# Ledger of designs, part 186: VH-VL binders against q96il0

Target 1, 167 residues: q96il0
Amino acid sequence: APERGAERRDTAPSGVSRFCPPRKSCHDWIGPPDKYSNLRPVHFYIPENESPLEQKLRKLRQETQEWNQQFWANQNLTFSKEKEEFIHSRLKTKGLGLRTESGQKATLNAEEMADFYKEFLSKNFQKHMYYNRDWYKRNFAITFFMGKVALERIWNKLKQKQKKRSN
Key: E = the ipSAE of ESMFold2; O = the ipSAE of OpenDDE; V2 = 0.75 times the mean of E and O plus 0.25 times the DockQ between their complexes.

## First folded at step 6 (VH-VL)

Design rd3 (framework fv_ebrasodebart; at its last look DockQ between E and O 0.01; V2 from the best seeds 0.00; counts 0 for: pae E 17.2 > 2, placed apart)
Fold by ESMFold2, look of step 6:
Structure rd3 (fold): chain C 167 residues (1-167), chain A 120 residues (1-120), chain B 108 residues (1-108)
Amino acid sequence: as target 1 above (167 residues)
Amino acid sequence: QIQLVQSGAEVKKPGASVKVSCKASGYTFTRYGISWVRQAPGQGLEWMGWISPYSGNTNYAQKLQGRVTMTTDTSTSTAYMELRSLRSDDTAVYYCARDTEYLPSGMDVWGQGTLVTVSS
Amino acid sequence: QAVLTQPPSVSVSPGQTASITCSGDKLGSKYAYWYQQKPGQSPVLVMYQDTRRPSGIPERFSASNSGNTATLTISGTQAMDEADYYCQAWDHSTGHYVFGGGTKLTVL
């Protein structure tokens, strides 16, 4: 499936201190990867004269980001937990301990791990299908509202020009 | 200059309520969350909760659920923390601090603190 | 996660390296933060997101977070570094913060 809808990189700096945009910045900020989801969040700019339609678009983008962050944070945790459970189960079935003679965690080789990856994909297939469907629904809605905002801005420019000329 | 300026010290009797204000300046108020932290005399920091000025969402420490209310007034860039049913062990310095709603950057700007004394 | 444990005090001579530990269950899987508080003052953020340093904090401050332990390290410790230091963790799933009990750093 395609990547998430493109969030354009803003020109504002990703500073070493607290994701604080410069004073009078008019740009969205892209932060470092979240520790749990491994996704880079966008910190959205809120203009002082934001229209109701512009606000709706920004909230939809924020909500979509939060939803996506939570999904991948949960999936990363589930993957790690189920991977360890699979390894422990297969070591027990083979009559092996959880640790080697050197004290390191016992592991399975790549061929042995192939069964885990196949089972994990199969078990989570439907959840990922629903995620992909919901991602496309959200991406379509965001694109639709981006178009509406663009049209609103064009109409406002035209109304201002017509009013100025008639006056 | 980014600042958080808090209301002055208060003396309260047990059972009363207190409402501490925290006025923000020098940044876009709705872009950052506000956390409240208290410190009893001679003791460590205790997180009380936070609020998003953007959404109005709050998250309170479990110990304080039902006794604390955090609000904001976006038009004045001011956050408020109200603690009800005060007890003597609520005597502390109360801080507001700027924080992020989404990606935690830590509490990077702190108010000067407000001493609340609860005594008969 | 529920409890962050710090030593009550750490003493160093001027110029030495100070290390302050913060222990919590699977703390390395969470973001860790450090605050400095001098007597009569508000806390100041000195490290965030495990290893990052805010603008205005000297380069002699550094930090790490791995396993169950986060560590704040101050190289070339100066008298002005004498303060209480608090670690903090953040639970993304609940949005709750937890502070450690604090460590008094004394520069003798």
Scores: ipSAE 0.000, ipTM 0.457, lowest interface PAE 17.2, mean pLDDT 78
Fold by OpenDDE, look of step 6:
Structure rd3 (fold): chain C 167 residues (1-167), chain A 120 residues (1-120), chain B 108 residues (1-108)
Amino acid sequence: as target 1 above (167 residues)
Amino acid sequence: QIQLVQSGAEVKKPGASVKVSCKASGYTFTRYGISWVRQAPGQGLEWMGWISPYSGNTNYAQKLQGRVTMTTDTSTSTAYMELRSLRSDDTAVYYCARDTEYLPSGMDVWGQGTLVTVSS
Amino acid sequence: QAVLTQPPSVSVSPGQTASITCSGDKLGSKYAYWYQQKPGQSPVLVMYQDTRRPSGIPERFSASNSGNTATLTISGTQAMDEADYYCQAWDHSTGHYVFGGGTKLTVL
């Protein structure tokens, strides 16, 4: 009996990357591209003695990643839906079938598709502007906290050296 | 105001044909498609087909292929749906609806419906 | 042919949230449309392209589309919301619109 291939239920983009790094990892891991967002998820390492500042940085990175994953997953889906609807609408107006005589999906020419892309970009321009703004804001915050963590680490190393000299 | 006004109720015998009209007003007739949808008594909505007033292109539901013809008159901004070889199961309220050719899509304006009764 | 499946009926108390589902193969990859039909009246478009609300439709109407299921949500349901609701999608394989079987919403 041929094993009925488990129909991969296209589960809704649960923003949680199913990528699980090895349990004994002491560094960040980069997963394969997410099927919805096409972004590579990062699994952030959690140190045993994580400082409150390091934890805050890690959480900010995680939240930013999740935000990016959700944004692009939704954007890619919207793009795909609109593209398909555009193609179908144009084919209808042209009196063309949705399939060629060879059974292939009918497509529009590059010029017609260029109009779609221009329109799509125009319609989504404001959304992309807000995304870019928020992206820079988040990355600036991350960079700022990275700097603070670096300073904290330097300070802690200096204190340890002083204690070793005093004993 | 955007409006679709349909022709009045029809009573037909089995084997006859019916032609329902749908007059559009309040918008540019050639910029939007017209879809036809029917609803049998106590049943759901059934899509019948679509026509572009601009190109004259049509797409019909497979179940109605060969029996349905959709046409438009751009001079009067009127769409027509002809159903031939009527059967008792064709008894329904028939709706025309404005159906956008471009994004955004959807049947955003509906006619009042035309009752077609097929009785022996 | 793509089939859209709806529950035949949903009941809700006034002021509560009503949810009507529409399930179909790969519906999450298509735009869903929703229509309201009151007895003896023509259908009215209440939601288009999954989440977009036409002008004149109350804000209490919302919709989502995820996986293979589209959902129409009516928050703070009112007696006037009692109607039949139909989901619709474009079948790219046939070039046809497909309607769900409809859901009767009763406000108790």
Scores: ipSAE 0.329, ipTM 0.773, lowest interface PAE 2.0, mean pLDDT 88
ESMFold2 (binder alone), look of step 6: mean pLDDT 90; pTM 0.930

Design rd4 (framework fv_ebrasodebart; at its last look DockQ between E and O 0.02; V2 from the best seeds 0.00; counts 0 for: pae E 4.1 > 2, placed apart)
Fold by OpenDDE, look of step 6:
Structure rd4 (fold): chain C 167 residues (1-167), chain A 120 residues (1-120), chain B 108 residues (1-108)
Amino acid sequence: as target 1 above (167 residues)
Amino acid sequence: QIQLVQSGAEVKKPGASVKVSCKASGYTFTRYGISWVRQAPGQGLEWMGWISPYSGNTNYAQKLQGRVTMTTDTSTSTAYMELRSLRSDDTAVYYCARDTQYLPSGMDVWGQGTLVTVSS
Amino acid sequence: QAVLTQPPSVSVSPGQTASITCSGDKLGSKYAYWYQQKPGQSPVLVMYQDTRRPSGIPERFSASNSGNTATLTISGTQAMDEADYYCQAWDYSTGHYVFGGGTKLTVL
């Protein structure tokens, strides 16, 4: 029975980086760039005695990362599709073939491509503005929780020192 | 308003040729391509080919290669599709459609269709 | 030549959501277009570039593309939505348009 080659379902990039850090890791790991988003995923370390505040920070960081991965994966796909369609539509309009006489993929010159980039940026301007706004909001929240976690850690260290002095 | 108006129904004998016209209005004719699509009775849409009014360049479906010729007259904003060596299986409604050359692309405006009947 | 596959028919009750799929090789790298055709009428563009809706098309029409499958979704389906639906893509390798086989949507 011929092994039906597993059709690699190009599953929409589930933002789950397949990067698996070593099981005994005690720190965050940075993976290679994701093939869709081109963003390097971070695997967040989970402490054995993670506080509720630390857990909240970790979850917020994870959610923000997933949000970023999904946004850029989708944006890169859209960009690639529109770029390809632009090139082919322009070639078609000019009455040019999709391939040169040498068999190479026909392309447009830098000037013509500049028009594409300008148009693409213009069309996506609002989307990028919303992205930037949300990016700042998320990062401010992360920074705020980082500060809270830092304060909690300081407080816990001080309590431990006091308890050691009392015994 | 953007409109494509096609010529009337045709009845032809096997082996004959038919030429369908498609007059475009409401836009710059040379800025957009024209695609031709046919539909046999009770069947799906079949792409036949496209033409660039700007360059005159054409691309035809492989099945129709050698039998179909698409032309344009920019002075009258009219596209033509000629199908030669007609067979009974060429009986269909033939549509011209505006084929956008710039983003967004696709067939956004269609003619009303031309019925071509091939009967002995 | 790229082939687009559609279900031959889909049935839905009024007010329910209809989904029509279109599957093809490397469709994920292409834009899908959708056309509605009513009996005795010319096709009408209802969705373009996977998810974009032309002016004059009701908001109940939407589309998505995931992997090699494009999906046309009609929310709150009405009797007037009964028609044949065709997906279409551009084959960049050949410079040809490719249509799906069409899907007859029946509103029961």
Scores: ipSAE 0.032, ipTM 0.657, lowest interface PAE 3.4, mean pLDDT 87
Fold by ESMFold2, look of step 6:
Structure rd4 (fold): chain C 167 residues (1-167), chain A 120 residues (1-120), chain B 108 residues (1-108)
Amino acid sequence: as target 1 above (167 residues)
Amino acid sequence: QIQLVQSGAEVKKPGASVKVSCKASGYTFTRYGISWVRQAPGQGLEWMGWISPYSGNTNYAQKLQGRVTMTTDTSTSTAYMELRSLRSDDTAVYYCARDTQYLPSGMDVWGQGTLVTVSS
Amino acid sequence: QAVLTQPPSVSVSPGQTASITCSGDKLGSKYAYWYQQKPGQSPVLVMYQDTRRPSGIPERFSASNSGNTATLTISGTQAMDEADYYCQAWDYSTGHYVFGGGTKLTVL
């Protein structure tokens, strides 16, 4: 069962590599949003008697989380950098400085920024289509293994009942 | 283009401390962790610890707990490893390497190494 | 700290398949990584997260990790593959790495 990361005392630098399960936790839990990806990481519990199927499922979930975290962290960084570059390029084309008269960072209005958003979407459309395909593939695989683990646990309970009756 | 450049070789006496620097370039410094690994002459690799430049969080190898301090300066994109109470068996090449936080992708970029010699 | 055991050396002829093992308690529950180090050089990552290969590493490199054993496999071994190879485990529960003792791969 997931738990809120708000019960952990957060510090300003937290979120990238936090490993901070609640005390006495024997379950997965969800931390606060990562600064770069804006996604909440899951901190996985590794039980003492983990079966090979359970191990495979956990690793698939860990790998999928890392892939997803990295994708969005990279996309958010690219978005921020390209946004600033677009603003600087358009200000330069207009013959304006990078700062206003008050010293504030010069910006473009929403109508001027519309070209950036359209250009960014166009540049990244195929990349996001591949991301969506791979995201669904990974989640379907995880769901499939969740089913296999559930069946394994039922089967093991039945075998355990059978052995108790024979002893 | 991505590189880690370490400080030069050091010669130290037993009981002294050493601080090795590792300057990163070509990537966003706070997006990746830094591991420190050492290798005694003719010997294998030994992981020393890890630091997140983003959070300042550290994780030290149990053997070195209490003797090692890892820090970063994000304004210069530089990581530091300080090893105190040096002994002759601390003679080694010390490497910094880039790594990730949640599920390590492995140490994909390594510094050139810094030879630290501890001799009386 | 966990201990990872590797054979000190492995010898193969060019074109043959080399296998380098790495043994450790519950290694399959951890993640395994492999590094190549040539004389006078920094290590190079050749396999990560049990079975994954970084870009730029030839596809003749593969790896597995299950039970207590991880294995690096190099098919069609070439003279340029002659190096020291280190396995490394990462334990999510502790956040610690540990290296194996290394294996010297010799190619005739």
Scores: ipSAE 0.334, ipTM 0.730, lowest interface PAE 4.1, mean pLDDT 84
ESMFold2 (binder alone), look of step 6: mean pLDDT 90; pTM 0.928

Design re1 (framework fv_ebronucimab; at its last look DockQ between E and O 0.03; V2 from the best seeds 0.00; counts 0 for: pae O 6.4 > 2, placed apart)
Fold by OpenDDE, look of step 6:
Structure re1 (fold): chain C 167 residues (1-167), chain A 120 residues (1-120), chain B 111 residues (1-111)
Amino acid sequence: as target 1 above (167 residues)
Amino acid sequence: EVQLVESGGGLVQPGRSLRLSCAASGFTFDDYGMNWVRQAPGKGLEWVSYISSEGGSTSYADSVQGRFTISRDNGKNSLYLQMNSLRAEDTALYFCAKGTEFSRWGFDYWGQGTMVTVSS
Amino acid sequence: QSELTQPRSVSGSPGQSVTISCTGTSSNIGAGYNVHWYQQHPGKAPKLLISGNTNRPSGVPDRFSGSKSGNTASLTISGLQAEDEADYYCQSYDRSLSGYVFGTGTDVTVL
């Protein structure tokens, strides 16, 4: 009885990069590119004495990273599917098989593919506009909190210097 | 001869669901994108949804986004439109229309349409 | 609703030429997307009249011609006949909507 190959439902795994940085690391780690998004995940260091403001910044950075990973994973999947469909359709229309006589995947020429890319980009224009808008909003928020954290650190250093001078 | 035959229209109450079908014949169905277009009584044509030849890509008009789902069964030469959360403004004659390669060419074949009436 | 703008009605005498305009935006016609034209008689399904700005499908008379310039496309009916009395719709793709868009429609009357 031929074993029914389990259709691996490519459920886009919630791409928590399985890359675990060393436990003793005091630094942010950058993982390898994710196979779906092609984005390199960042593992953020958690200080032992993390302030509430630092924690908020870290969480915002993590959320933004996850958002980016999801967006690009989905976008790349959509692109790959549509591209394959386009190629198959075009080859069929030409009466060509999906494989060459050498057994290689049949491909379209650069000119034929140019039409695909142009239309794909056009169709996804609005999606990219919304992404860019949201990307800026998130990054501005991150930058704002980075500034606040920097000020907090300066203030704490000044207070410590004043205490040392009074003793 | 190319034929497109819509079915599944009828009278429904607001908030209900309806599924339209389009049976295609006379051409290689899986080579072409398909569309739904609607026309309210005494009004113009409104594009509703598109699905690519293999079903890998779909698009919707803003008016139906999140409520309607286009799908196809290439093995049955059939196109579908699942309509959820129907509204009075969805009342229209719904046409199945054969596309070509993306937006390069127009819809060369149309069905006769199926009437959807949303009324209390 | 982003529709392509057409005149509401156009009229002409038999044998005359009439032109229907279709005005879009930089996101559709002006973005370089093709314009298609449809004829619709009362109680009938639309029929493709012009595809890809200028191309006539088989069975469409030569008296129908399409053109495009900038954000505007035009359908010209030369030698107007009684059978040409119908509604006419332009269509294009809009990148901002990620979908197709139709014109508002033009009623052509033969006087």
Scores: ipSAE 0.018, ipTM 0.628, lowest interface PAE 6.4, mean pLDDT 87
Fold by ESMFold2, look of step 6:
Structure re1 (fold): chain C 167 residues (1-167), chain A 120 residues (1-120), chain B 111 residues (1-111)
Amino acid sequence: as target 1 above (167 residues)
Amino acid sequence: EVQLVESGGGLVQPGRSLRLSCAASGFTFDDYGMNWVRQAPGKGLEWVSYISSEGGSTSYADSVQGRFTISRDNGKNSLYLQMNSLRAEDTALYFCAKGTEFSRWGFDYWGQGTMVTVSS
Amino acid sequence: QSELTQPRSVSGSPGQSVTISCTGTSSNIGAGYNVHWYQQHPGKAPKLLISGNTNRPSGVPDRFSGSKSGNTASLTISGLQAEDEADYYCQSYDRSLSGYVFGTGTDVTVL
C-alpha cells in the first residue's frame, strides 16, 4: 500500500519537518504535529483485502480525524488572536509598548496571563462542552468497531485453524 | 507566483478515456493536497477528487468512483486525472485546485481549467 | 445530499447588505466541518473569499463576512458594490461521501 498522508509539520518557530513512512508499510503511521491543529495526523494503511467492517472502522477514524483537525485549527487560531488582543489591551492599560527593546512581542507575567486563560475557557465553555460530547460519541463508536474488527479477525483465525486441522 | 495550468482536455466519444494534467509552480507542491473540481456548462461547481500531499490518500465523488483515478508526481510538480468510461454527463470545464490538508482553509488557488466534451 | 443548498439568486442595490445562506446536513456542516466560500465572475476561475467559516484571506474586502450555526452557514456582503455581481458557492466536507461538497450556487445581481 502506498504511503497515506496528510501534510505534516512541526510547530513554529521550529524548523519545518516532513515525515514520509516507507512505501512498503503495512501499518498506520503517525506523523509530526500539524502546524495549525498541533495534532499528530494518522496516515492510514489500506490493505488489499480490507473487509467491509475494517473499511467502516477506517472511514470512521478518517472522518473523526478530519473533524478534530478542523476544530483545533480553528480553536488555535481564535486562541492566538484573543491572546494577542488581551496582551495588547493590558499593555496599553499599563502604558507599555507592544514590542520589547529587542523587537520581540511584549507579553505579560504568568499571573496576568492566568486571567486570559480563565476568560478564554469561560467564553468557549459551551463550544468545548459540545466538542467533548461529540468527541466521546465518535470515540465510543470507534472503540465499538475496533472490538467488532478484533472479533472478526479471531473468528477468521479459528476458521483457518479448523480448515488446516481437518485437511 | 502560484500557477496551475491544466491540459489534456478535448472532444471524446462516450466510453473512451482521457488523461488530464495539471502543472504546478510557485509553491512547494509536495506540501499540499490537490483537487480536481469540474463545472458543467451553465452549472455549478462539483468536487471530483482529492489526493494528499504525498499521494497516499485519495477520495472521489460518487459520480466518478471507479472510473476516474487521481495521481501525482511530486518530482515533476504535476497532478493527473485518468478518466475512463466517459459519459456525456462528464462534459465540463475541469479545474486543478490547491488545498490544505483536512480542507481547513479551502482551495486558495485554481487553474483556468481544461474543457472536456463527451459527445457522439 | 451531495450538494449544500443555497438560494438560486439574490439581488440588492449598491450600498445595501445581502446575505447568502448555505444549508447542509448532519453529514457535513451539522457534523462540525468547516465552510468555505468562493466568488466566481463570468468566464473566470473561482476565488476563495471566506475560509474556515469566518476568515478573510489577504486581499478580500472587509465587507465580506461569514458565519456558521447548526446546519447553516451564511455569507454577508455589507455595502454591496457593482464588482460583487458574481456567482457564490459554499463548500464543506461530507462524511457520507468521504469527500467534499459544494453548494448549489447563488447568482448575486447588483441593481
Scores: ipSAE 0.517, ipTM 0.774, lowest interface PAE 2.1, mean pLDDT 85
ESMFold2 (binder alone), look of step 6: mean pLDDT 92; pTM 0.948

Design re2 (framework fv_ebronucimab; at its last look DockQ between E and O 0.04; V2 from the best seeds 0.00; counts 0 for: pae O 12.0 > 2, placed apart)
Fold by ESMFold2, look of step 6:
Structure re2 (fold): chain C 167 residues (1-167), chain A 120 residues (1-120), chain B 111 residues (1-111)
Amino acid sequence: as target 1 above (167 residues)
Amino acid sequence: EVQLVESGGGLVQPGRSLRLSCAASGFTFDEYGMNWVRQAPGKGLEWVSYISSEGGSTSYADSVQGRFTISRDNGKNSLYLQMNSLRAEDTALYFCAKGTEYSRWGFDYWGQGTMVTVSS
Amino acid sequence: QSELTQPRSVSGSPGQSVTISCTGTSSNIGAGWNVHWYQQHPGKAPKLLISGNTNRPSGVPDRFSGSKSGNTASLTISGLQAEDEADYYCQSYDRSLSGYVFGTGTDVTVL
């Protein structure tokens, strides 16, 4: 399932050179990681003569990206909050303070933190199962429309060749 | 201080046109999608239209599709709503609303609204 | 354009808890889109109250809480106060409409 436009090899800011594609770029490009989801967004090219089928595909891809970024932004926020709650609960059970003698936030050892990670994944299993189901449904639809757009473009190129020969 | 100030409302006859403006300040306007939301007197909130941060993607409620056009000028920090073929049902207080990035966090800042009355 | 169903009104005495439901479909809440809540006092612009199903923006009292399960979101006001008397709206994104959708609105009365 090839993309309608090719991703650029260097479309995001680097440590030595910042790159921001022009508004009139003819290609999709990848931006920096989103602050909340940690996913890199694709900035979709919108051609001036976009067909109805091309528009539907682009909007489906945009909506799927936003849905995906929304899910992971929410999960990252929930993960951070529940991690802190777990740590505070375990420190309280041990009769320990939330901070060390130096004022740094107290934490748990690796074995104790492993309990949190296991509990978090187990508790959220059903939510991730529904996410995976919806992810596959969306990607199947995207692939289907990518195929239809590819066929539409081939047909239009043949029609353009026929039109030029009549001149 | 985030501020959104709508203007351009008024009394117009059915079938006429009106253009609303929203002046934005206190945030980086070109990084956010913008929305128009309306509220008929004594009624609930109705989303009207959306425009992406760089203006390349727009969406409209079915009730205004084909009659209203949302646009923005990021150089002037301004949002616009061109309303054509106005109907009595378009009578409402029109709010300019700033969306937090994408749809994740809702509409965090609203203007006070500009009143549009469509009556003969 | 009100696809999300809310009760027309709810009421409670000061200190009581009230809950407002917001029921959507598989094209909005059921598709995994976040639900946001707004409070609107008479003659005022709406104010964001709950963001991303459960998140309280800075300055919102902790007596306001949100939740979401399946096609339904809920806003709970614990310890109802006189200033909570207002209209409340839920809001989500709807894929079939390619746009945002508000709930029908709920008038909260403090007795």
Scores: ipSAE 0.299, ipTM 0.717, lowest interface PAE 3.8, mean pLDDT 83
Fold by OpenDDE, look of step 6:
Structure re2 (fold): chain C 167 residues (1-167), chain A 120 residues (1-120), chain B 111 residues (1-111)
Amino acid sequence: as target 1 above (167 residues)
Amino acid sequence: EVQLVESGGGLVQPGRSLRLSCAASGFTFDEYGMNWVRQAPGKGLEWVSYISSEGGSTSYADSVQGRFTISRDNGKNSLYLQMNSLRAEDTALYFCAKGTEYSRWGFDYWGQGTMVTVSS
Amino acid sequence: QSELTQPRSVSGSPGQSVTISCTGTSSNIGAGWNVHWYQQHPGKAPKLLISGNTNRPSGVPDRFSGSKSGNTASLTISGLQAEDEADYYCQSYDRSLSGYVFGTGTDVTVL
């Protein structure tokens, strides 16, 4: 009896994008789109003399990115699953097989698919509202810390100029 | 049968912290958003917090914003509410409530609640 | 925190019809968000009575009906029975709060 290979349920790996920037990079790197979220991951540069404020900003950006990746990865999986179920259900209702006579996967027409999209958007509307709220909150916080870091850098540059003038 | 069982309530002093838990069974927990709703003695229902099915989105009432944190463990079919900086006004029966298709439907299942009393 | 406005109490005789109003704003009911209704007996958890403006969950009698128009939703109880004596709450979503909101609650008494 051939051992039915356990289809490894691709648990959406908490997959740190295998994109490794070059070790000598002095700037942020943008990776290719993630296969689940379709979002491009950013690898944040860590300066040798990172200030506590810069570190806080970097961590906040990283956390926000991870949050965003997880949300869209799950949303895209849900969408794909529900889309497939919708198509199968409609084909069954029409008395059509899941495959055409040519062996291709049977599909619905654009009008029928429009109904799916409308229903899906309606079903997920509130979810998207919560996401958008959190997205704005996170980005506002990031922007705020970016401003603080910018001011800190300006202040440090001014102090260095004053020391050079006094020597 | 769908069951929600709240725990972790009790008597606490103002400024202290408490963590509530809700154990879910009888449905696919990771497919539904979850909510906390509270009811002060002799008062109406007040929505407290929401968490999405995968935990990717959270929301809070203004009254608890910055003090309470909702979380979930889908592997344990458990919902949590971390309550910090508790106030007398937080005294209430806290319900765990199951969402449905959250854009379309109400909370179809509720626990029996766990009582939180904040008193000096 | 903003609440949906309900009458404090409604009373009726057995067999009569009573209606509970739930008035919101342009940020919740008026924005097109669904209204849900809950029944709560003393010392019990709330029970979903009407979901999505008009839909009754399984086990809810057909004498309960919901409607919505503009900024107001209504729950009608036809053929009022003694077991209908309870608190009733409406619920919706509010976009300005980015969260759910409950009504102030209505005490229904059967005379």
Scores: ipSAE 0.000, ipTM 0.556, lowest interface PAE 12.0, mean pLDDT 86
ESMFold2 (binder alone), look of step 6: mean pLDDT 92; pTM 0.940

